# Designs tried in a protein design chat: VH-VL binders against q5vt97r660to779. Part 2

Target 1, 120 residues: q5vt97r660to779
Amino acid sequence: IDAFRHYSFSDQPKCSQYISGLMSVHFYGAEDLKPPRIDSKDVFCAIQVDSVNKARTALLTCRTTFLDMDHTFNIEIENAQHLKLVVFSWEPTPRKNRVCCHGTVVLPTLFRVTKTHQLA

## First folded at step 1 (VH-VL; framework fv_faricimab_arm2)

Design f9
Fold by ESMFold2-Fast, scan of step 1:
Structure f9 (fold): chain C 120 residues (1-120), chain A 124 residues (1-124), chain B 108 residues (1-108)
Amino acid sequence: as target 1 above (120 residues)
Amino acid sequence: QVQLVQSGAEVKKPGASVKVSCKASGYTFTGYYMHWVRQAPGQGLEWMGWINPNSGGTNYAQKFQGRVTMTRDTSISTAYMELSRLRSDDTAVYYCARTRYYSGSYKWDAFDIWGQGTMVTVSS
Amino acid sequence: SYVLTQPPSVSVAPGQTARITCGGNNIGSKSVHWYQQKPGQAPVLVVYDDSDRPSGIPERFSGSNSGNTATLTISRVEAGDEADYYCQVWDSSSDHYVFGGGTKLTVL
């Protein structure tokens, strides 16, 4: 599922149960990115479940306005409540990642996706 | 429940080979790199190498190159580490451990799940 | 070869803060991971990527990494925190993982 592309309330049923099992998340890209520097830089996308990193992409070159990607995350989750997709900018020195943007999906709410925030 | 279960303790003579197994359960075995780490009695942790369970590709620490072989059997979700030409200083607990991220991030990722360890004693 | 230096032991009273250091040349440019190991048990990941915690690890465990020193900080220390602690990095120059020598944390 590419829930990262949806930024609105849904009228679909809200799931009140925590979920467990294998989940596939399809990510087709990101637009309107505002990285800390305009220069071409390495980025990667990560899936966080309940604030824990579970999977990430290989390093990609971030364009100033969008990230082209077609990637499927296959992750194992246990009694999960929140799924968050984060785009990090990677710097070799220092090696600490910076958050470019994020989107959040609340797993108990099947079709409800929050708007992506810009984090530089 | 994610877990790695290793084979039991072994006692070997110098010059022999030992093969330790690590059975994975509770996750997609082929999605995570498997690492081998050893710890001699009273000493610290030492990385030996990794295997990609999907491809069978391996990378070994230079110290063990030529003596270690890492393999896997995807039909039973089990990884193996064989160390040959054993010496007394190979006496150690051998651990298997997986990388934290699901795919491709073996180079800098932490090891989030560890096997219980296999004691290998090499003595005359 | 790249070397990580840890103090061999650190002692702290219950309820106080323990700080375990990991020294390495320009370690602030690397991602540091921390493992807890109790006698007869396998290591347990307590902090990864300098400062992140795995699910199930209490918030009183935290990490930092800058310059030539990474630090594992354990606040409000409990008797159950007594263990050996190891830092770890990936060293691109040797293409392998490097562990520190370990620090024995004593809670008394």
Scores: ipSAE 0.000, ipTM 0.547, lowest interface PAE 15.5, mean pLDDT 76

